# Designs tried in a protein design chat: VH-VL binders against Pleckstrin homology domain-containing family G member 5 (PLEKHG5). Part 14

Target 1, 101 residues: Pleckstrin homology domain-containing family G member 5 (PLEKHG5), of Homo sapiens (Human) (o94827r584to684)
Amino acid sequence: QLLLEGSLRMKEGKDSKMDVYCFLFTDLLLVTKAVKKAERTRVIRPPLLVDKIVCRELRDPGSFLLIYLNEFHSAVGAYTFQASGQALCRGWVDTIYNAQN
Short names: E, the ipSAE of ESMFold2; O, the ipSAE of OpenDDE; V2, 0.75 times the mean of E and O plus 0.25 times the DockQ between their complexes.

## First folded at step 10 (VH-VL; framework fv_denrakibart)

Design r3 (from q7 with light chain T33K; at its last look DockQ between E and O 0.34; V2 from the best seeds 0.00; counts 0 for: pae O 4.1 > 2)
Fold by ESMFold2, look of step 10:
Structure r3 (fold): chain C 101 residues (1-101), chain A 118 residues (1-118), chain B 113 residues (1-113)
Amino acid sequence: as target 1 above (101 residues)
Amino acid sequence: EVQLVQSGAEVKKPGESLKISCKGSGYSFTSYWIGWVRQMPGKGLEWMGIIYPDDSDTRYSPSFQGQVTISADKSISTAYLQWSSLKASDTAMYYCARFDYDWGFDYWGQGTLVTVSS
Amino acid sequence: DIVMTQSPDSLAVSLGERATINCKSSQSVLYSKNNENYLAWYQQKPGQPPKLLIYWASDRESGVPDRFSGSGSGTDFTLTISSLQAEDVAVYYCQQYYKTPLTFGQGTKVEIK
C-alpha cells in the first residue's frame, strides 16, 4: 500500500545534490527520478526495505537522515533528505516509523 | 528526447560583454545541474562551473570565479554564461552539459564558438 | 583540488587491437559511505561535443558498445577498448565528480596505427 509520496532533495557523497520523487509503501521505499530519456520517472536506487531503514530528523529544519542497513546490520547507504518544510519532513519520518511498527 | 541547444557563434572585440545561452528540453530542467565547460583551440576540457536551476546554487572553478557569471532562468528552462568584459584569451568553444552526481555529464550541447579579437 | 592525470597523452593502435588509457587522481574519489568511485570517462570525436562513456568508474552509459570498459578504484583508473574500431578515433577524458572543483584529465588522443 502506498502510504506517502512526494518530492525530496537527496544528498549523498561529498557534494551530491539531486531532486527525487519518493514513494513510501508499507514494506519499501522507492527513490525515483526522470533520468536520461524523457521518461516520467524511474527507480534510481535499489528498493529500500522499510525494516532496514534507520531514520531520524536532523537539527536543520526540513531535513532527515536515512541510513540503510544490509542483512548483517551494516550501513550500506546514507542519505540526507530535505523536504520543502518542517511539517512535511516530520510526516516522512513519522510515516516511516509507523510503517516499521 | 533530452536536448541542450546553445546559442549561435559569437565574434566579439576585447572589452565587450556577452551572454550565451543553453536551453534544456525533454526533461525536468530544475532537477539537474547545468555545467559549463571551456575548450580552448587545440586544448582539453576545462570545467568552469555548475548551477542547480531550481535554487540557483552555483559552484565555480577557482580559475573562473569572478571572471564569468553562470545563471539560469527556470521559467524558460535556460542556463546562461556571461562575461562583463571579454579578453582575447576567452576565444574558445563553450559547452553546456547536464550534470548529475550519479552519472556525471550525460547530455551535452552542440557548443558555442566565441571568437574575441581586434 | 583533485588533479586528474592521464597517460599516455596519445597512442596509436591497430584496428582490432586493445587500447588502454590510464587515469590517476591526486586524491581518492572513492566515497566510503556508498563505495562508489566518482569517476567518469568521456569520448570526444573530431568536431563533436564530448559524449559520456563510463560513470562510477566502471558503469557503461546506455548505448555504449561492450568493447568499452572502465576499471580501477580510489586513485588509479583504466579505460579499455578491447577491439579498436575506426569510429573510436577520438580524444578520451577522465573526470572526477567526487567534489568541486570538478576536474578533467588532460585527454588521451587515440589514433589508428
Scores: ipSAE 0.317, ipTM 0.816, lowest interface PAE 3.7, mean pLDDT 90
Fold by OpenDDE, look of step 10:
Structure r3 (fold): chain C 101 residues (1-101), chain A 118 residues (1-118), chain B 113 residues (1-113)
Amino acid sequence: as target 1 above (101 residues)
Amino acid sequence: EVQLVQSGAEVKKPGESLKISCKGSGYSFTSYWIGWVRQMPGKGLEWMGIIYPDDSDTRYSPSFQGQVTISADKSISTAYLQWSSLKASDTAMYYCARFDYDWGFDYWGQGTLVTVSS
Amino acid sequence: DIVMTQSPDSLAVSLGERATINCKSSQSVLYSKNNENYLAWYQQKPGQPPKLLIYWASDRESGVPDRFSGSGSGTDFTLTISSLQAEDVAVYYCQQYYKTPLTFGQGTKVEIK
């Protein structure tokens, strides 16, 4: 079931900055990007299983940290997502949290 | 339609300063990197640097670090490349191009020819 | 820095024949997280700016004819023009955007035999 979708700015590492469109389902988060004039949408990262995600709001308003864990509870990925506003950011974090419970 | 329009050709003398421009339109200027690429006469492409207009985060090639300054004015969707003191060896075509972290340089300006001679 | 090396430097091919350009990177440009190769191919015709042909090593940019194809993974890549046309006369560049500094190959000039 689709819980939430929308545009976010994703940062991964020190060089990556890009706008993405995310789909949050009950069990996974998809990170997608429009391919040239929105003719097609592509998944640009492996699906992130909701139960392996740790999210925290950042001090920077509208931004949250997403850490992805492996089966050993070790961090294997880290992303910073920025929403257009604090309310939307909180909406993403809360929805992910609720999906985990 | 995505478009990058660069300023016109420049003829300069060694020691002079220069600032050329690249104006983007048809897309969200602050959502994509803008890069500068040098092409000396009859030579290949050389990456100079990129800038993210939203926060002016700038990355330079080691070969061009300290030799040029890349900047942007997001209020007018324009990126700049400038020299404080030109050299004859700076004679080249300079391209600006939109850079996407996943797709590469997907749109290019028409180029600005810079000629430096005494 | 990742060094990009193309071969050959120049290539003459008859109209309608296959043109093959190789590109090697000094380090792998394969991103382990999404299994994509951050490798692009550009076409530059005389007097024109470069044009993006291929990204992620094998995906064609919009509007690019299907006679152009990219293949390879890791450190070895190939651009193929299945049937060379007159309008394909150009210099072709590979480029890695796996990490900064971004680097281009030295270019391959494709001409009609």
Scores: ipSAE 0.037, ipTM 0.758, lowest interface PAE 4.1, mean pLDDT 92
ESMFold2 (binder alone), look of step 10: mean pLDDT 95; pTM 0.964

Design r5 (from q7 with light chain S62E; at its last look DockQ between E and O 0.80; V2 from the best seeds 0.00; counts 0 for: pae O 4.3 > 2)
Fold by OpenDDE, look of step 10:
Structure r5 (fold): chain C 101 residues (1-101), chain A 118 residues (1-118), chain B 113 residues (1-113)
Amino acid sequence: as target 1 above (101 residues)
Amino acid sequence: EVQLVQSGAEVKKPGESLKISCKGSGYSFTSYWIGWVRQMPGKGLEWMGIIYPDDSDTRYSPSFQGQVTISADKSISTAYLQWSSLKASDTAMYYCARFDYDWGFDYWGQGTLVTVSS
Amino acid sequence: DIVMTQSPDSLAVSLGERATINCKSSQSVLYSTNNENYLAWYQQKPGQPPKLLIYWASDREEGVPDRFSGSGSGTDFTLTISSLQAEDVAVYYCQQYYKTPLTFGQGTKVEIK
């Protein structure tokens, strides 16, 4: 089931910076992006399994780090997400955490 | 409708300064990078740099670093490209274009022709 | 820097025939995380700005005719015009946006034979 959805700013690596729309389900997180005039959305990253996600709030208000682990518990991906506010950011982190437990 | 409208053609002499503009409309200006691309007469496309208007994060091509300045005023959805001292070799068409790290340059301005001659 | 090399530099094709343009990158532009190639193709007609045709190596931009197709992966890419039309006369550029600095191919001029 869908637990949370909303707009986030995603940063990946040194250069990447883009606005995305994320869908958090009980078992996976989808990262999507509007196509053209926002009439269609596209999944722009492989689905992130919730049980392989490690999230931490960052010092920058409204931002959290998402680390994706493989089956060996090694980090294979790292993303920074920024919400419009600290409350929403915390909501994302808490919801992910609760979905893991 | 997404549009990028550039300032008009420029005729300059060597040593003069110049600042050309690119105004975006029809989309969230602060949510996309704006890039500048040079095209010398009869030549190919050359990436100059990109700027993220929201925080003015700017990335330059090594070939243009220190040669030009890219800036933006998000309050009026406008990006700029400027020279402190033009050279004859700066004669070219200059395009601004919206850049997305997943899609590339998806919308382009009409171009600004800059002619530098003594 | 990633160097983009197109071939040929110029191409003359009869109307209705297939046009094929190749593009090679000096290193892979395939992103392992999403398995996408960060490669775009642009069309520039005389006196006009470039126009995005293909992104992620094979996805057509909205409004682009289906006679245009992109293929390839890693370091070798191809733009194909299945049936050349008169309005397709232009210079075509490949471009990698895998990392900065962003780099373009030198361009391929497509003309009618």
Scores: ipSAE 0.041, ipTM 0.759, lowest interface PAE 4.3, mean pLDDT 92
Fold by ESMFold2, look of step 10:
Structure r5 (fold): chain C 101 residues (1-101), chain A 118 residues (1-118), chain B 113 residues (1-113)
Amino acid sequence: as target 1 above (101 residues)
Amino acid sequence: EVQLVQSGAEVKKPGESLKISCKGSGYSFTSYWIGWVRQMPGKGLEWMGIIYPDDSDTRYSPSFQGQVTISADKSISTAYLQWSSLKASDTAMYYCARFDYDWGFDYWGQGTLVTVSS
Amino acid sequence: DIVMTQSPDSLAVSLGERATINCKSSQSVLYSTNNENYLAWYQQKPGQPPKLLIYWASDREEGVPDRFSGSGSGTDFTLTISSLQAEDVAVYYCQQYYKTPLTFGQGTKVEIK
């Protein structure tokens, strides 16, 4: 059920920036970071249901925007992700789209 | 093991320039911010600013904007704090620390004592 | 700017007794996206650099003894040392990292007796 995984740089608001490791499953996207001095990862944001994601590629090379909607269709999260290149970025955007359809 | 090693103590005169360093090891230097914190003798902690070494994105405290320069050279995993013209009031301990927006300042350097006097 | 105010400025506590330090922020540091408070506590022993104790208001950093606990939400936070030990003599700082400029409280000096 795992469709895609990999490293991304995540930005939130105007200030926050960090490296994350994401897992895209058929029904949800997990945003994780490695636990300090441990071999495990920690989910650092609430799991994102794929059907509640609005996603599109940005003009900046290798970047895409992800807006997360709650059950009332209100935006409750906004993320900018940077992949290591445009091809990988399109891969993420396309895979999310395909999982929704 | 994550380590931040700072350059040694400095004794300077007012008006002199100074650049102190903070070398990170044991982690991916470009994946974390480096912050600088001032502590005047007998006083509390003051945030000066943070830098993201990968792209040199730098944020300053309003109190230090234009007073110091924060920079980094990611090729040697080193961050810097620099003054163009020291004042006696710059006498303090200066710490560098690794910063993560989820986990705060989790590793600290040993400090660099800067003494500025006539 | 988010101003951080600690109370008290200094505290004398008998060995083995409870020490309580309060921290108030001028604005909420609760991030609605993950429902976490971006509030940290640091310990600075004499002659040493600061050490992270607590992040996200209540999460204990690895290696920090169980007697240290953080609580609170929004604008009001507390660091508790449930049974003060001799090695806990230090200055304690709260710090918000919700938004820049990042800001520290003025510190609380904890002493025995």
Scores: ipSAE 0.613, ipTM 0.898, lowest interface PAE 1.7, mean pLDDT 92
ESMFold2 (binder alone), look of step 10: mean pLDDT 95; pTM 0.963

Design r6 (from r2 with light chain S62E; at its last look DockQ between E and O 0.55; V2 from the best seeds 0.00; counts 0 for: pae O 3.1 > 2)
Fold by OpenDDE, look of step 10:
Structure r6 (fold): chain C 101 residues (1-101), chain A 118 residues (1-118), chain B 113 residues (1-113)
Amino acid sequence: as target 1 above (101 residues)
Amino acid sequence: EVQLVQSGAEVKKPGESLKISCKGSGYSFTSYWIGWVRQMPGKGLEWMGIIYPDDSDTRYSPSFQGQVTISADKSISTAYLQWSSLKASDTAMYYCARFDYDWGFDYWGQGTLVTVSS
Amino acid sequence: DIVMTQSPDSLAVSLGERATINCKSSQSVLYSRNNENYLAWYQQKPGQPPKLLIYWASDREEGVPDRFSGSGSGTDFTLTISSLQAEDVAVYYCQQYYKTPLTFGQGTKVEIK
């Protein structure tokens, strides 16, 4: 079931900054990007299982940190997502949290 | 249509300052990096640096760090490359190009020829 | 820094024949998280700016003819023109954008034999 979708700015690593469109389902989060000059999206990251995600709002308004854990509870990925506003950011974090419970 | 339009050719003398421009249109200027690439006469492509116009985060090639300044004015969708004091060895074609972290340099300006001679 | 090395420096191929350009990186440009190679190929015709041909090592940019293909993974990559056309005369560059500093190969000049 689709819980939430929308545009976010994703930061990964030192140099990565890109606009993405995310789909949050009950069990996974998809990170997609618009295909060049096309009206469709492409999945650009492996699906993130909701139960392996740790999210925290950041001091920077409208931004949240997403840590992805492996089966050993070790961090294997880290992303910073920025929404257009604080309310929307909180909506993403809360929805992910609720999906985990 | 995505376009990058650069300022015209420049003829300068050693020691002079110079600032060339690259104006983007047809896309969200603040959502993509803009890079500068040097091509000396008859030579290959050299990455100089990139800037993210939204917050002016700038990354330089070690070879060009301190030699040039890259900046942007997002209010007019324009990126800049400037020298405080040109050298004859700065003679080259300079390209600006839109950079996407996943796709590379997908759109290029037409180039600005800079000639420095006494 | 990741050093990109192309081979050959120049290549003369008859019309309609296959052209093959190789590119090696001094370290892997394969990102383990998404299993993509952050490697691009560009075409630069005389008097023109470079044009993006291939990204992620094997994906063709829109508008690029099917005769162009990219292959390889990790540190070894290849650009193939299956049937060389007159309009394909150009210098071709590989480039890694796995990490900064971004680096280009030295270029390969492709001419008609």
Scores: ipSAE 0.104, ipTM 0.805, lowest interface PAE 3.1, mean pLDDT 93
Fold by ESMFold2, look of step 10:
Structure r6 (fold): chain C 101 residues (1-101), chain A 118 residues (1-118), chain B 113 residues (1-113)
Amino acid sequence: as target 1 above (101 residues)
Amino acid sequence: EVQLVQSGAEVKKPGESLKISCKGSGYSFTSYWIGWVRQMPGKGLEWMGIIYPDDSDTRYSPSFQGQVTISADKSISTAYLQWSSLKASDTAMYYCARFDYDWGFDYWGQGTLVTVSS
Amino acid sequence: DIVMTQSPDSLAVSLGERATINCKSSQSVLYSRNNENYLAWYQQKPGQPPKLLIYWASDREEGVPDRFSGSGSGTDFTLTISSLQAEDVAVYYCQQYYKTPLTFGQGTKVEIK
């Protein structure tokens, strides 16, 4: 079941910055991007299982941190996401939390 | 269809200013970086810098920092490369190209030949 | 800065034969968190702008013939043209986009024997 979707800005590591479109389902989060044609999108990261996400709102306005864990509870992915505003950011963080509970 | 259309060839004298343009169409201009690449006659490709038009985040090659200005006007989907004072050594082909950290430089303009002499 | 070095500087290959171009980076371009190599290959035909062939070291860009393939990881990369055709006469560049400054190799000119 789709719970939330929308545009976010994704940062990884030191230099990478891109705009993505995310779909949050009951059990997974998909990170997608418009590829070549404006009319088609592609999943650009492996699907993130909601139960393996640790998500925290950051001090920066409209930003949250997403840490992805493996089966040994070790971080195997780290993303900073930025929404267009603080309310949208809280919406993402809260919806992820509620999907986990 | 994605297109990058650059302004026409330029013939200039040393000391003159110049601003060349790169107009993007067929995609969301603010969703991708625009980079500038120099190719001197008979030589390879040199990255000059990239700009993210949405927020004007601009990153320069150290070789070109302070030598050129990269800018964008997102209201007309156009990026610019600008010199305040051209030198003969600026004679080269200049390409703009769309850049993304997942895909690299996937679409290129046709190039703008800049000739700076006597 | 990450220096990209290609070999050979030029090569001549008979039509239908395999062409192999090597690219070495001075530092790893493999990002451990996503396990991707930030390495692209471009083709530049005479009088034309460069064209993207390969990204992420091995992913073929849309519309690129399947005779082009990329391989390698970390610091050592290869572009292979499995069966050279006349239209493949060009200069080929590798390029890292792992970190700024983004850097190109010096280019490899491919000609028909």
Scores: ipSAE 0.444, ipTM 0.846, lowest interface PAE 2.7, mean pLDDT 91
ESMFold2 (binder alone), look of step 10: mean pLDDT 95; pTM 0.964

Design r7 (from q7 with heavy chain R98T; at its last look DockQ between E and O 0.46; V2 from the best seeds 0.00; counts 0 for: pae O 3.2 > 2)
Fold by ESMFold2, look of step 10:
Structure r7 (fold): chain C 101 residues (1-101), chain A 118 residues (1-118), chain B 113 residues (1-113)
Amino acid sequence: as target 1 above (101 residues)
Amino acid sequence: EVQLVQSGAEVKKPGESLKISCKGSGYSFTSYWIGWVRQMPGKGLEWMGIIYPDDSDTRYSPSFQGQVTISADKSISTAYLQWSSLKASDTAMYYCATFDYDWGFDYWGQGTLVTVSS
Amino acid sequence: DIVMTQSPDSLAVSLGERATINCKSSQSVLYSTNNENYLAWYQQKPGQPPKLLIYWASDRESGVPDRFSGSGSGTDFTLTISSLQAEDVAVYYCQQYYKTPLTFGQGTKVEIK
């Protein structure tokens, strides 16, 4: 089931920054982005299994860290997300934790 | 259809100012970087900088930092490249392009030829 | 700054033959966490703006013919045109987008022999 959705700013790697729209389901997190030619969205990352996510709120206003692990517990994704405010950020972090537990 | 339409060719004298434009259409202008690339006659591509129109986050090549101004007006989906005082060595083709950290510079404008001569 | 160096500067290849262009970066453009190489290839035909061919070192942009392929990782990359066509006469550029400043290689001119 869909638990949460919304716009986030995603940072990745050394300098990457992009605006995305995320869908959190009971078992999956989807990261999507509007296609340039249309109103449609596209999944731009492999679906992230909720059980493989490590998620922590950051000191920056409205930001959280998301680390994605492989089967060997090695990080294969590392993202900083920025929500539009602190309350929304905590909502994402809490909802992910609740989905894991 | 994604489109970047640049302003027309310019013929200028050294010391004059210039602001050229790049208007985006057919996509969410604020959700992608716009970059500027110089190509001097017969030479390769040189990255000048990129701007994120939503928040005006602007990143310059060290070679162009302080030499040009990159800006955007998101209300009219337009990015700009500006010189306060042109030099003859600024004679080149200038391209704008959309940029994304997932797939690079994927859509390019037609180019603006700037000729600076006395 | 990450310096991108292409070889050769110029290449003449017979129609239908394989063209190979190399690109070296002065630093790794592989982000080990997501295991992606932030390396793109562009084609610039005479009198035209550049066109994206390859991103993430090996992923072909939509509409790009299958004869174009990218390979390599870390600091060493290759663009291969498996069967050169007349319309492939162009200058080819590699470009890293791993970190600012974004940098292009000097270009490789491909001609028909």
Scores: ipSAE 0.585, ipTM 0.881, lowest interface PAE 1.7, mean pLDDT 92
Fold by OpenDDE, look of step 10:
Structure r7 (fold): chain C 101 residues (1-101), chain A 118 residues (1-118), chain B 113 residues (1-113)
Amino acid sequence: as target 1 above (101 residues)
Amino acid sequence: EVQLVQSGAEVKKPGESLKISCKGSGYSFTSYWIGWVRQMPGKGLEWMGIIYPDDSDTRYSPSFQGQVTISADKSISTAYLQWSSLKASDTAMYYCATFDYDWGFDYWGQGTLVTVSS
Amino acid sequence: DIVMTQSPDSLAVSLGERATINCKSSQSVLYSTNNENYLAWYQQKPGQPPKLLIYWASDRESGVPDRFSGSGSGTDFTLTISSLQAEDVAVYYCQQYYKTPLTFGQGTKVEIK
């Protein structure tokens, strides 16, 4: 079941910066983006299983950190997502949290 | 249709300043990086730098850091490359191109030829 | 910095024959997170700007003929033109965008034999 979808700005490390469109389902999060300037949309990262996600709101308003854990509870991925506002950011974090419970 | 239109050819003397432009259209200008690539006569492609127009986050190649300035005016969907003092060795074709961290340089301008000679 | 080295520097191939260009990176450009190789191929015809042909080492850009194909992983990559056409005369560049600084190969000139 689709729980939430919308535009976010995704950052990986210090270099990457891109606008993405995410789909949050009950069991996974899909990160997609427009192919070649909004012609089509494709999944650009492997599906993130909701039960392996750790989210934290950042001090930067409208942004949250997403850490992806492996079976050993070690971080194997880290993303920073920025929403258009604090309320929407909180909505993403809360929805992910609720989906985990 | 995505288009990058660059300013016209330039003929300059050493020591002169220069600012060339690249205007984007047909896409969300602020949502994609724009890069500059140098190609000296008969030579290969050299990455100079990229800029994210929304916040002007700029990344330079170490070889071009301090040698040029990359900027953008998002209000007119235009990116710039400028020199404070040209050298003869700056003679080259300069391309602007949209850059995506997953796709590479996917759309290119037509190029701006810069000739610097005394 | 990641150094990109192409081979050969120039290649002459008869019309309809296969053209093969190799590209080697000084370090792996394979991203473990999505298992994609951040390697692109560009075509530059005389008097024209470069054109993106291949991204993620093997995905064809829109509008690129299927006679162009990219392969390889890690540090070794290949661009193949299965049947060389007259309009394929150009210089071809590989480029890594795994990390900055972005770097290009020195280019391979493809001509008709």
Scores: ipSAE 0.087, ipTM 0.796, lowest interface PAE 3.2, mean pLDDT 93
ESMFold2 (binder alone), look of step 10: mean pLDDT 95; pTM 0.958

